# VH-VL binders against q8eqq3, part 14

Target 1, 246 residues: q8eqq3
Amino acid sequence: MKIHIMIAEDERLAREELMYLLQQENDIILCPSAENGDQLLNLYQEYNPNVIFLDIHMPGINGIEVAKKIRNEFEDKDIIIIFTTAYESYGVQAFEIQATDYLLKPFSEERFKIAMNRIRKTLSTKKVRKPKVDKLVVNLDEKMMVIDPNQIGFAAREGRTVKIHFISNEVIETKMNLKELEEKLSGFPFYRPHRSYLVNMDCIKEITPWFNGAYNLVIKDLAESTIPVSRTAAKGLFDALQGVHH
Key: E = the ipSAE of ESMFold2; O = the ipSAE of OpenDDE; V2 = 0.75 times the mean of E and O plus 0.25 times the DockQ between their complexes.

## First folded at step 3 (VH-VL)

Design F8 (framework fv_ozuriftamab)
Fold by ESMFold2-Fast, scan of step 3:
Structure F8 (fold): chain C 246 residues (1-246), chain A 121 residues (1-121), chain B 106 residues (1-106)
Amino acid sequence: as target 1 above (246 residues)
Amino acid sequence: EVQLVQSGAEVKKPGESLRISCKGSGYTFTGYYMHWVRQAPGQGLEWMGGINPNSGGTGYNQKFKGRVTISADKSISTAYLQWSSLKASDTAMYYCARSPKYYGSRYFDYWGQGTLVTVSS
Amino acid sequence: AIQLTQSPSSLSASVGDRVTITCSATSSVSYMHWYLQKPGQSPQLLIYEVSNRFSGVPDRFSGSGSGTDFTLKISRVEAEDVGVYYCMQSIQLPYTFGQGTKVEIK
């Protein structure tokens, strides 16, 4: 549901304008932006975004060369590339790289909306690409476990350890703290409804009001567990579930 | 002399897979882009997509994205257009055409003879 | 996408007539290319990059234009010029063709 977008743009004003337009959208997460091609390639490898807005004219390795590296050397055919350019005729380079669209500077809201619609349409027909955290590796006392984050219903801090509860009703215990787990799961729809809990928002079944502006959560297939939502986390949770970015 | 020779006519049922080919000769295959153009019965020309045979890089008309796959084998100077599951609406004449790699201009200078694909139950 | 609209959609001419076909783009383009598809044949390139005749194309064919409006002219049409003429832009993805102009000779 959340689209991870990265920008590479040399010119500060163009970069800020594009960031402003993207921040008006309710279904996106902005990755750190790049000011040149080398920085973009490093950030791309680190964050594995769904979409890159890529300036053609950057010092050093230019946007066309960056796109060629992503498509050919990294063998990434799934990432959506939108070129940005001051020059109308760059659509021919986009063909070679299999770009979804390009935007002419200065950016118009109308053209930006068209590009965003193309991005959403493309993603709706493709299997959703996961930003970098495809699997989670957790150290247990006796072994390391490779976990599919989509199978996690929630995690809870109990004493000095964290228990990870799967939608299968299996539970594992780890010495990793909730902040570390949250960081490793960045890129998946996890939320901190309480200092002692981390929940998979895709797995929430019910939210019921409690006293003093607090709520309780019930996770799909884990109905025996009720998870508290603090009053301070409640608004952010509802906004995140409804696709509103604060 | 430059020639583009396409595979023969096909008669298929809905749901069947199909791959048609376009073999280039008389030029350096990797020095040019290869494109696929569709023409439905009694209709005009519609660009489907193209490929850079040197890199394998492709571009598609959004209307055909996910419905067809364009590929090329530079060792035998042949480009391909493939369907995993044909529909009756795929009935058309399919042309391959070559273009230079010039910035700002990809004119289709040589065309294949066409492959007629008929999809009916 | 850049839409190309040709005018007229069809015409009937006598041998020796001057034929003019226009192509209008919804956005400014740097180049326009023109093709002829004779009955039962593959399209063939006539004019590339607005005004350049492709190899073997007779002098009677000429192209002109800029911005959004482009024109193909045949100074003295011949019987062999029968077919459907298409303009094409390859500046912006997806590449697009006009709807075609059918030229018949009486």
Scores: ipSAE 0.000, ipTM 0.389, lowest interface PAE 17.9, mean pLDDT 83

## First folded at step 8 (VH-VL; framework fv_lerdelimumab)

Design K2 (at its last look DockQ between E and O 0.01; V2 from the best seeds 0.00; counts 0 for: pae E 6.7 > 2, placed apart)
Fold by OpenDDE, look of step 8:
Formats: sequence, structure tokens, C-alpha cells
Structure K2 (fold): chain C 246 residues (1-246), chain A 121 residues (1-121), chain B 109 residues (1-109)
Amino acid sequence: as target 1 above (246 residues)
Amino acid sequence: EVQLVESGGGVVQPGRSLRLSCAASGFTFSSYGMHWVRQAPGKGLEWVAVISYDGSDKYYADSVKGRFTISRDNSKNTLYLQMDSLRAEDTAVYYCAKDRYKDSWYGMDVWGQGTLVTVSS
Amino acid sequence: SSELTQDPAVSVALGQTVRITCQGDSLRNYYASWYQQKPGQAPVLVIYGENKRPSGIPDRFSGSSSGNTASLTITGAQAEDEADYYCNSRDSSGYHLYVFGGGTKLTVL
């Protein structure tokens, strides 16, 4: 898969230099660039890049503040941030927001390559080293529930909450979002067939064609629950079911 | 409703000049880059030129560089294409198109209906 | 200058899936935009940003990319989908230049 990279840089020459360097890489694709923090936030929401090369010194909201906003406002986002600056003094701030790397201007090709390697390494480790949990602990109103992930049929976003549906047809409500839940269940065969659903693949009874390349899943619960599979998720689902990893 | 309307097309002799206009409405014209794209009869689309939202940056295809000039008047919500030293191969329907962004070119989301330019002796 | 290449013509049966592919060096690092053009009409943007659909574009249209290629897929082709399709991308030789593919004529059978 290509690494989707977005540049936030108000200086045209610096931006073009970075674009030039990035164009030399074979596994990246460039998102639209931003010239300030507000534009970055808007474009970030639209394109959801994997990596942001972020200039600290931009008009209006500085890069550090924008990074903080991204980290705070977009929960469960695993965005890689590379700070770019003409000044060496921002190392501590970069650390505080868990920046992956720090690049000084003018950009050194060698230093850039190091940063790219770090990006690739980070992306690879996140895919491979997801902590496996044996049990899922869910905070309910007055108690914590310890859940066997194998007993979960699916989870669904319903309104502002996520409901976990067990094979037994028991349903519990959690304040976790689906992405957080998915991450916690990374050691189990769960898949996102839809933006509003997380399904235990071991609990899939049937897959039925639906409209426009979409599908429906029938779950092995008592209710034989039906879960939609989006067109975009369909291929990935089949691959996942067949043990193909991308 | 977002709309672009081209005008100024016609029949001209080689070597002559022609100026095209594109009137924009229904959106904040000054916030978006604008493009000219042309299509010769029975042929495909050819990108011609782009201008940034404020007109500070202009870029051209090699085929028209030095002969065509893209400009805009944001106060009039109008895009222009000055075509000088016209050649027979410049014969085409000329479309103006709105970029999705002000200075990042990642798609043309609104197109005019085009104006025909015919260069013939 | 960069070049984008497309098959000049493809056909699809009604209700079936078809993929139109665009190939070029620029597609290694830049998204493709796809435009639909029907006879006598202006082009219409149908896909941008690899797999983003403008408002009003049916969800049967989707985009993908791999290597130096971009693809437009129509899942469940309709009669009204018969048109010319053009890919477009940034020119890799210039930061602010653009290039179109040669176009693909889609026939719905």
C-alpha cells in the first residue's frame, strides 16, 4: 500500500523541495498541500493521510498547535507527524506531541531518507505488533466487564454509543468507539465491513450479495443478525477470510 | 448553482489572436484555481493552463507556452485566455474548469459547456 | 512531460463490473482524477483523490491505484454510463502541470 503524505508548509520553495524529495520515493502518494494550520485541518479531514510533514512556523496557528489539535480532535488516529523547521529549538515540543521525526531546513537528502525509513518502520511495526489481548475489559456505568472476544458476534455504532453484540444475543453498551475496540481486539479475527460495524469473522455464517458490489453478512447469533459490507470493504473481507494479508 | 460560461470563440485565421472569457457564478471565484482545457474535434482532452486563486501563479502546457496567456479578474468573476499566434492545431472546444482548491490541483469539479475556436485559412 | 495511457475502448455488459485503467509515471506519486464525458457534453468529474466521489456521483463509481496505475471501476454498469472516460493527474515533470490520458470509450452492452 502507498503511504499517503500531506505537506503543511507556507514557504513555496520549501514545499517544492519537499515535494521533489518525496517524488523520488516509490511507495508514497502526495495529498494536497496546506499552507497554514486551518487549511491543514480541513485537508486532513478530507484525505486522512498517513503522514504529515508539518512546518512549525506557519501563519496563524503554528505547527505544534495544529499537531496538538490533530491529536486531540481526531481520536484513534495513528497519524505520523514529521516536523520541519529552520530552528533546532523545538525538539522538546516535538517529543511532547510524539512526533516521529524532526527535519531541519534546508532539507538534507540524507536526513530525509532517514526520516522516510523511520516512517516505513513505524508503519510496519504498527501493523505487525499490535498487542494481543486475551480478554477485553469494558467499563460500564458501575462495573467493569471482562469479555471473551470470542464471544462477541459484532459491534455496532448506534447513535453516540457502540453496542457490543454477543453470540448469546446479550448486548452491552460501551463508550469506546469502534476503532478503539478494533485496536483492542487486534489479536482476534475482527474486521470492519462497514464504518458502523465491527464483525467477528469467526461468527460469519453467510455472505450474500447486495446492491452495487456490496454484501451482507449473516452472523451465527440467535437472531441471525445482518451486517452490511460496504463495497470498499468487500475485497478486504474476502482477503481476510482467506488469510491473505496486505 | 455553480456555473461557468465560456465565450469569445469563433473562426480566425492562423497567426491571429483571440481572447476567451469564462464567467463564473454560484461560488467564491477568488478562492479557487481555474483551468483551461481544450478538446480538438474528435480528440481527447488536453490541459492548457492553470491560474492560482489570486492570479499570482500561472502555468501552461508546452504546446501553448509563449503564445497563450491565462488571467483572471476576481472582481468580475471572470477567467480569460488570451490566445496569440494561433495555429490550425489550436482548433478545439475550449473549456474553463474550476479547481477543487486554490493552489493545489487535484481535480476539476466544475466545467463550462465550452466555446469553439476554429483556426483556418 | 508526463504521459498517461488508457485503452481506447472497453465494453461491459449491463449490470456487470468494468475497470478502466490509466498508466503513467506521475501516478506513482499523484492521485488520478477521472472525468466522464458524454457526446456533446462537457466532462464531469466522477472520481478524485484516488477514491473520492463528488456529490451527485453514484456509488457504483470507485477509484483505486497501484504502482504507476490508477483505475476507475464501475460496479454494476448502467446504460447511462456509456461515455468517454479520461484520467487526469499532475505532471511529474512539473509541479503545477497537468496531463490527461487519451481517453477510454466505454460501451455498455
Scores: ipSAE 0.840, ipTM 0.909, lowest interface PAE 0.4, mean pLDDT 90
Fold by ESMFold2, look of step 8:
Structure K2 (fold): chain C 246 residues (1-246), chain A 121 residues (1-121), chain B 109 residues (1-109)
Amino acid sequence: as target 1 above (246 residues)
Amino acid sequence: EVQLVESGGGVVQPGRSLRLSCAASGFTFSSYGMHWVRQAPGKGLEWVAVISYDGSDKYYADSVKGRFTISRDNSKNTLYLQMDSLRAEDTAVYYCAKDRYKDSWYGMDVWGQGTLVTVSS
Amino acid sequence: SSELTQDPAVSVALGQTVRITCQGDSLRNYYASWYQQKPGQAPVLVIYGENKRPSGIPDRFSGSSSGNTASLTITGAQAEDEADYYCNSRDSSGYHLYVFGGGTKLTVL
């Protein structure tokens, strides 16, 4: 597979650094680069790239607004967008646009290769149907509780026990570990963003960037709970969200 | 010649305020991100704050968040640091520094000579 | 404290090669930059990115990185290289965007 990649970056030295990194990859074709948002939109229409590396801060129309035009005006939901920026504060907007990655400058060659692997997986990933479970039954001491999985916001290992947090703010304890719970919820869109958490992806309200390629999640109606997304789990989270319309 | 000149340092009591200025010349000031970095007497360098080339993004070290405000006036080629609620721990030489890239943060290639701020009773 | 760790002091004989190291988890994801500071002077950028030298920096200065470690190498050390050296990169804690290492005092013998 040959991946057609376009760069939009107005600063020559930053553009040349990114081109250098891309040229080390064997499976890409580099389209002409854009130095501003209007050039990018013109070149995008002419060359039809698979992937755009998009700097947020460009003169005139910024990269976030360019991405919105591509998604909304050109209705291109399939193009892979990778933002590049010095600033952590654009992560929520990048998520809203369904960016595949968000590279904080000055990113290393190692971090760049991780982004390339996400691009490759996204281009090759197909939707996988999971078995649907209707209700979850949880043993609570001397009774069983019947739970609608759609009412679960997240589950967390807190000490020796796992606590299930409902979107209603109710919390229950279970003797199941997170792996067992994940298996019993296999028909629903749950994800392990961290070794100690299991999250209902349909209930995610916000994803904010965290230092060193990590992220934090906020769950709808559970605003006091911040759920970590490890660096290694972040790619899988964004991959899963691309397969789930929100 | 690219130059940065800090001013506004002095002796101030804890809890008071001070405003530092950094006058830039010899380059297109509005095209570059700008930093403040401080160094306590006999100590190492500590990054304090950064402001994007157009002023739209500002970031601070945790030690100064809520107390310091970075700003710039691109029409006057001047960077500012408003320092409120000063503490003894803020005693340092304060440097302004120009990012090497427009906004890519790959290094601070031009530094001023610094201005001393002393916070003492 | 800084998440970037440097040895506080290193010595090198005149004309020999020395390596100054900087360690931190953030260096897996971010390039480091290196600054030289002589007594009574402002810092000077000597290496940016991984291994790039600004104009005016002698070619005896070079940079490298591997895993969580960045290194500044001075080949053929000169008396004028005696200084404090600081690494700088992004902060992994998420509260500071940038952080300096604690500095390394280089003594040329």
Scores: ipSAE 0.094, ipTM 0.558, lowest interface PAE 6.7, mean pLDDT 84
ESMFold2 (binder alone), look of step 8: mean pLDDT 90; pTM 0.938

Design K3 (at its last look DockQ between E and O 0.02; V2 from the best seeds 0.00; counts 0 for: pae E 18.5 > 2, placed apart)
Fold by OpenDDE, look of step 8:
Structure K3 (fold): chain C 246 residues (1-246), chain A 121 residues (1-121), chain B 109 residues (1-109)
Amino acid sequence: as target 1 above (246 residues)
Amino acid sequence: EVQLVESGGGVVQPGRSLRLSCAASGFTFSSYGMHWVRQAPGKGLEWVAVISYDGSDKYYADSVKGRFTISRDNSKNTLYLQMDSLRAEDTAVYYCAKDRYKSDWYGMDVWGQGTLVTVSS
Amino acid sequence: SSELTQDPAVSVALGQTVRITCQGDSLRNYYASWYQQKPGQAPVLVIYGENKRPSGIPDRFSGSSSGNTASLTITGAQAEDEADYYCNSRDSSGYHLYVFGGGTKLTVL
């Protein structure tokens, strides 16, 4: 599967240089480029790239701030951020936002290649099956619950908390966010069909078309719960259900 | 309703000039790149030119470079194509098309109905 | 200039699935857009960004890519889908140049 890469760069020459370098790679596809932070946010929402090459120095909101905003607004998404800059002083800031790499301008081909290798490595490690946890331990108010992940139908963000819905229709509330939960359940067939949902794929009864390329999932719980699938998550869901690894 | 309307087409002799216009309505014209695309009779689509949202960047197909000039007047919501040194092979229906984006273009989501340009002796 | 190649003609039975493929060097790194053109009409964007549908385009239209190819798939072809289909992408020879494929005439049987 191709790596979807988006460039945020206000300088045309720098952008073209980066495009030139990226064009030499066989496993990438380029999303529309952004010239400022606002454009990046809009395009990010539309294309959901795997990687962003992000210039720190753009007009308006700077790249670091945009990166923070992306991380905050899309906390459940695992986006790789490569910062690009003419200045060496932003290394600490890059670390704070968990940037994968830092590229100085003008771009060195060798350095770029190193960054690409890091990107590939990061993406490959995410695909590696983490050891299956036998049980999920969830902290509740005054007790810890030991949960069989196979008994979970889905989890949903409701307000400031995440509710875990069991096949039995029992519901528990946790302070754990969906990303954390997903990570803990990495050895089980869970999928993120929506930013606010985590679904056990083994509990999917039906998939029904919805509007604008979205879908709804019907869960095999007593309530036959309906879970939305975003358009962006739809393709990945089908691939996952079919055992296709990208 | 989003709409593009081309005008200015006609019959001209080789070597002559012609100016096409495209009137835009129903969207913020100044926020999008615009394209010209042509189609010779019975043939496929051929990209001709693109202009950025503010007119600062212009690019042309090799077949028309040096002869055609794309421009726009955002105050009038109008796209133009100045065609000089016309050749017989320039005979085509000329479409104006709106890009989805401002300056990095990834799809033409609105098209006019086209205007016919015929270059013949 | 780069080139995009398409089969000049394909056919599909009503209700069946058909795939129209576009091939070119630029498709290695850039999305394809797909346009439907019916006789005497202007082209209509049906797919962009690999697999994105504009508003109003039926969900039976989908896009995919592999290697240096892009494909438009119509799942459950309808009679009204009979048209010429063109792929479009960035020209690999220039950053801001674009190129169309030769077009594919789809006949619905």
Scores: ipSAE 0.867, ipTM 0.930, lowest interface PAE 0.4, mean pLDDT 90
Fold by ESMFold2, look of step 8:
Structure K3 (fold): chain C 246 residues (1-246), chain A 121 residues (1-121), chain B 109 residues (1-109)
Amino acid sequence: as target 1 above (246 residues)
Amino acid sequence: EVQLVESGGGVVQPGRSLRLSCAASGFTFSSYGMHWVRQAPGKGLEWVAVISYDGSDKYYADSVKGRFTISRDNSKNTLYLQMDSLRAEDTAVYYCAKDRYKSDWYGMDVWGQGTLVTVSS
Amino acid sequence: SSELTQDPAVSVALGQTVRITCQGDSLRNYYASWYQQKPGQAPVLVIYGENKRPSGIPDRFSGSSSGNTASLTITGAQAEDEADYYCNSRDSSGYHLYVFGGGTKLTVL
């Protein structure tokens, strides 16, 4: 894989030295560099890097505080942060905010290689998440339809066809089966509460008990649509609603 | 005990000014960002403004920008909202709230009881 | 849009599970915080950082996020959970700006 790396460093010579070291690595792509914390936060959101080399002593917001913003405001626990500093005393603070490493200036090739190895090790152990999609493209008989997944309430197999029910109360038929539809809705909170249904968990309005550990769902703005939850699917549904993922 | 107490609310005519105060106790005031949030009678919450822990950065909702000024005096543990050019739509209960800014997690974790501002006539 | 969208009302039977949702583009990058407000009272933070509970908040409250949507879930709803619930997050239109959702009135039957 190619590692997307961003540098936040206000001193030109230090920035150029770090870029030189990074360019010697065959598996990286450099994002645009930042010269201050605000610029870094803007570029970070635009380019979504895997790794940030972050100078602690940039003008304005301290690099430690920038890292805290990324962890707290953006809740990005996957981003790898390597602090750079001229001072040995910052190692403890870097550890406290879950930084992957820190790198003393002036940069040595040996220490840089150690940091890169830690980056690669960290990335190799992470769970890979499929990208979320913004739109769903659904094949109909003679055309393709572009759909906003957030507008789907549920899909159901009715006889031999699958019907997609929108929260607007519109319905379309598709040749896709529910498994294919679920795969194309990857990254959106859809769940199979029953073998014949696929439900948008964000659209669930009410959940009522049914016999034998089963439940019924009511979807927002679809008052007459009651969706069964089988006994075997109930735990997974409640775990997903409570923020516990399988 | 962590407490925030607002004061300075009242009835004013449109176009007039009013200054709200928020007295803080039970925590290191100078370590945290502070917010003003308002709620018109029978309506939802509306964020108004935030000020950084040292007062160096201030941000405002578009609805109040240019008319309201947030400030703080860390030596007195007091947050202020200067409200100029008041309009009828500024009628609300005004809350001050403490940010979790200097922690690992985001949120307004302590709120005052609120002070009512009525802009009438 | 500079605001987060919430359904205006939701009901739940005593002991049942309910989910309150909040939608907005900023939630792709920023986690929501959730506030409970009872009549005549100041709001109370119940969830921050998507899924963290402040001290004193019952463990029946939980949070989650997916895409542009954040959710507050109350498992085993109690009578005292009847309140207005607001989500809050950063405004996608500017750095350091904040926005509240319109609020959801939860009725416990």
Scores: ipSAE 0.000, ipTM 0.392, lowest interface PAE 18.5, mean pLDDT 80
ESMFold2 (binder alone), look of step 8: mean pLDDT 91; pTM 0.941

## First folded at step 10 (VH-VL; framework fv_lerdelimumab)

Design M1 (at its last look DockQ between E and O 0.57; V2 from the best seeds 0.00; counts 0 for: pae E 4.3 > 2)
Fold by ESMFold2, look of step 10:
Structure M1 (fold): chain C 246 residues (1-246), chain A 121 residues (1-121), chain B 109 residues (1-109)
Amino acid sequence: as target 1 above (246 residues)
Amino acid sequence: EVQLVESGGGVVQPGRSLRLSCAASGFTFSSYGMHWVRQAPGKGLEWVAVISYDGSDKYYADSVKGRFTISRDNSKNTLYLQMDSLRAEDTAVYYCAKDRYKSYWYGMDVWGQGTLVTVSS
Amino acid sequence: SSELTQDPAVSVALGQTVRITCQGDSLRNYYASWYQQKPGQAPVLVIYGENKRPSGIPDRFSGSSSGNTASLTITGAQAEDEADYYCNSRDSSGYHLYVFGGGTKLTVL
């Protein structure tokens, strides 16, 4: 996989130094560069890069405002943003807009390598593409059903069968076990909080503490649902939620 | 409607000079980088030079560096190539081309029809 | 030119698919662009940014890359596709320098 990287930087020498550092990486391809915030927004929409190295101080709309626009108005939570600046004081603002890293000018090779390692780590955890819209086909006794996985709140094992609970409160019984169901849903944000449950993390409304380091989950629009999170699954749940709540 | 028209080609003796012009219309000339590209008779394309949208940066192929000068007049929407110390190997059709982008250019999306320069004794 | 290598000629039967390749070290980090040139005419941009097609270029033209090789693919080749094809990218030795491949003559049979 090549990482498509865009640079937004109005100073030629800084732009060229960053490009030089990026060219030393074998897994990088460079998009056209922007010299101001408005140009960046146009090129971003045309090229849809994986990563933007974004100078905070550009002419026109500044880098912080561009990043806010990408995160909020275009609702792109997956783009990796690395702010660049000559000033150390912008770290708090970078954190508030969920920047992946913050790179001080003039660029050091060591600090750049650290930023690149963070980029690769972040992309590696997102390697499985979020499905555009895929359907799940489930066998029932009398028919096959075509299901939109986004409409599933959770699935629960009940004896020998599994019940799929939709956010509409509809319930369907399947002979598929939770392991098979989890595998078919691997491209969607489902998690096993308990050996008897599979939950859609996008549908979690509340997480409440329970005895001995366990938790309970409440699912959106399923007010009667209280889904246990075992002690052993709790860390994994919180780690996974940090990846899906942008 | 975007159009580039080269002029100034002709037959010239080695060691002499020639100035090419490229008239641009149908787009905001001052927003784009511009290139010169040449093609010797029966041969392939050879990139010659590029100039940034505001004229502040100029880069040349090694084969012409020190002999050719690219320039632009944004008030006249005109690109120029001053060719000094011409050699027989400079014989080619010379094209001007508009870059798709203003900096770090990745595509020449509009080309002129070219002007022939012949350098011979 | 010396840094982007193309085969000098390729043939394709009418209606078949053909791939024209371009190889060079700079293609590892930079997009290729592709130009079509018919006899007596100026070049025309057919692919930029590796795989993007300008408005007015038929859907049968597509681009791709892998490693240090870029490819132009024409699916369902037509008689009017007979032309010379050039790849172009940054020169590997100079960040602001450009290089064309030597060109590939496509013959449609």
Scores: ipSAE 0.325, ipTM 0.699, lowest interface PAE 4.3, mean pLDDT 83
Fold by OpenDDE, look of step 10:
Structure M1 (fold): chain C 246 residues (1-246), chain A 121 residues (1-121), chain B 109 residues (1-109)
Amino acid sequence: as target 1 above (246 residues)
Amino acid sequence: EVQLVESGGGVVQPGRSLRLSCAASGFTFSSYGMHWVRQAPGKGLEWVAVISYDGSDKYYADSVKGRFTISRDNSKNTLYLQMDSLRAEDTAVYYCAKDRYKSYWYGMDVWGQGTLVTVSS
Amino acid sequence: SSELTQDPAVSVALGQTVRITCQGDSLRNYYASWYQQKPGQAPVLVIYGENKRPSGIPDRFSGSSSGNTASLTITGAQAEDEADYYCNSRDSSGYHLYVFGGGTKLTVL
């Protein structure tokens, strides 16, 4: 399937440069371009692109505001937003709207290619993460329990068993290992911060620095449980939380 | 109703000039790109030129570049095509066409009925 | 400059489905627009943006794309669908902004 890409850029030269770069890719199709935020909103509704290259500095409503509107109005749509700007200071704003990447003007081919790879990875992972299961069925000793994954705070390996910890502080034991559990929860925002833990990212309250580049997660359960994040898992966790896909 | 009406066609000798006009009505003319497309007798469609909504951008087919000039007067809701150094191969029905938007790749959603230009000795 | 190629003629039986295909390098990255032209008439836009129909165009008309090709499909061809069909796209090469295919004459049998 082709990636449908839309450009929002008020500067003709910048727009043409992006078009030129995008034309070099074989798996993309270019939607009509917008020159301002209002045009983008209209064109977005009509063409429903997968990706928007969005200039932050456009006349009228700025790119950040437009992005927020798009996110709010189309919550069910997995739109990928790449911000384009001449300024480096918009990192926080990009994070707030879960932008996939940030491109500085003038565009470098190398940086553009990196962005394209991120786009492709993101799209591939989203296709894989189609929620296969609405509910999690866990085998207990003599019964099966139907669990809402959203009620899970985290799972932990304790000895030879895995314990599932709910936000309510209820704990159940399963014969499944963490990998199996992770696979069953592939459609939900779970992350492996440690070899012995699986965490619901929506239940992360705080991230606190620990020693040697490690971190601790504080969970929004009643107990405010603390879960370790390994050094190797830290970068991936931050990227996942920020909507950056590697 | 959106309407485009071409005028100015006729018979001219090679090397001569001709100016076509397209009168637009039923829409905000200044908000849309406009195109000229021609069709030789018994042949297919050939894109000729496009002009942006405000006239700031103009593009031409290679076959007419340097000879034809597209322009517009938004105050008069009129599109023009100045054709200089006409050749026999320029013989065609010339259509005025409205772009779907301000830019140039939205499709041509409204066409005039065309005006015939015949270049012959 | 890039070009778009079409079969010069195709036929379809009344009520049957026909696909008209357009091929060109520009179609790798750009949507095709499709125009219907009946004898002595101006072209009419029937499909744009891969599979978008302007108001007034019957739903039996649809568009698709694959690789460097775009296709116009008429599902349940009617007698009034007999016409010339032209594909069009932006030209990805140089300064030539738009290009038309050579046209396909559709005969409804």
Scores: ipSAE 0.818, ipTM 0.891, lowest interface PAE 0.4, mean pLDDT 89
ESMFold2 (binder alone), look of step 10: mean pLDDT 91; pTM 0.941

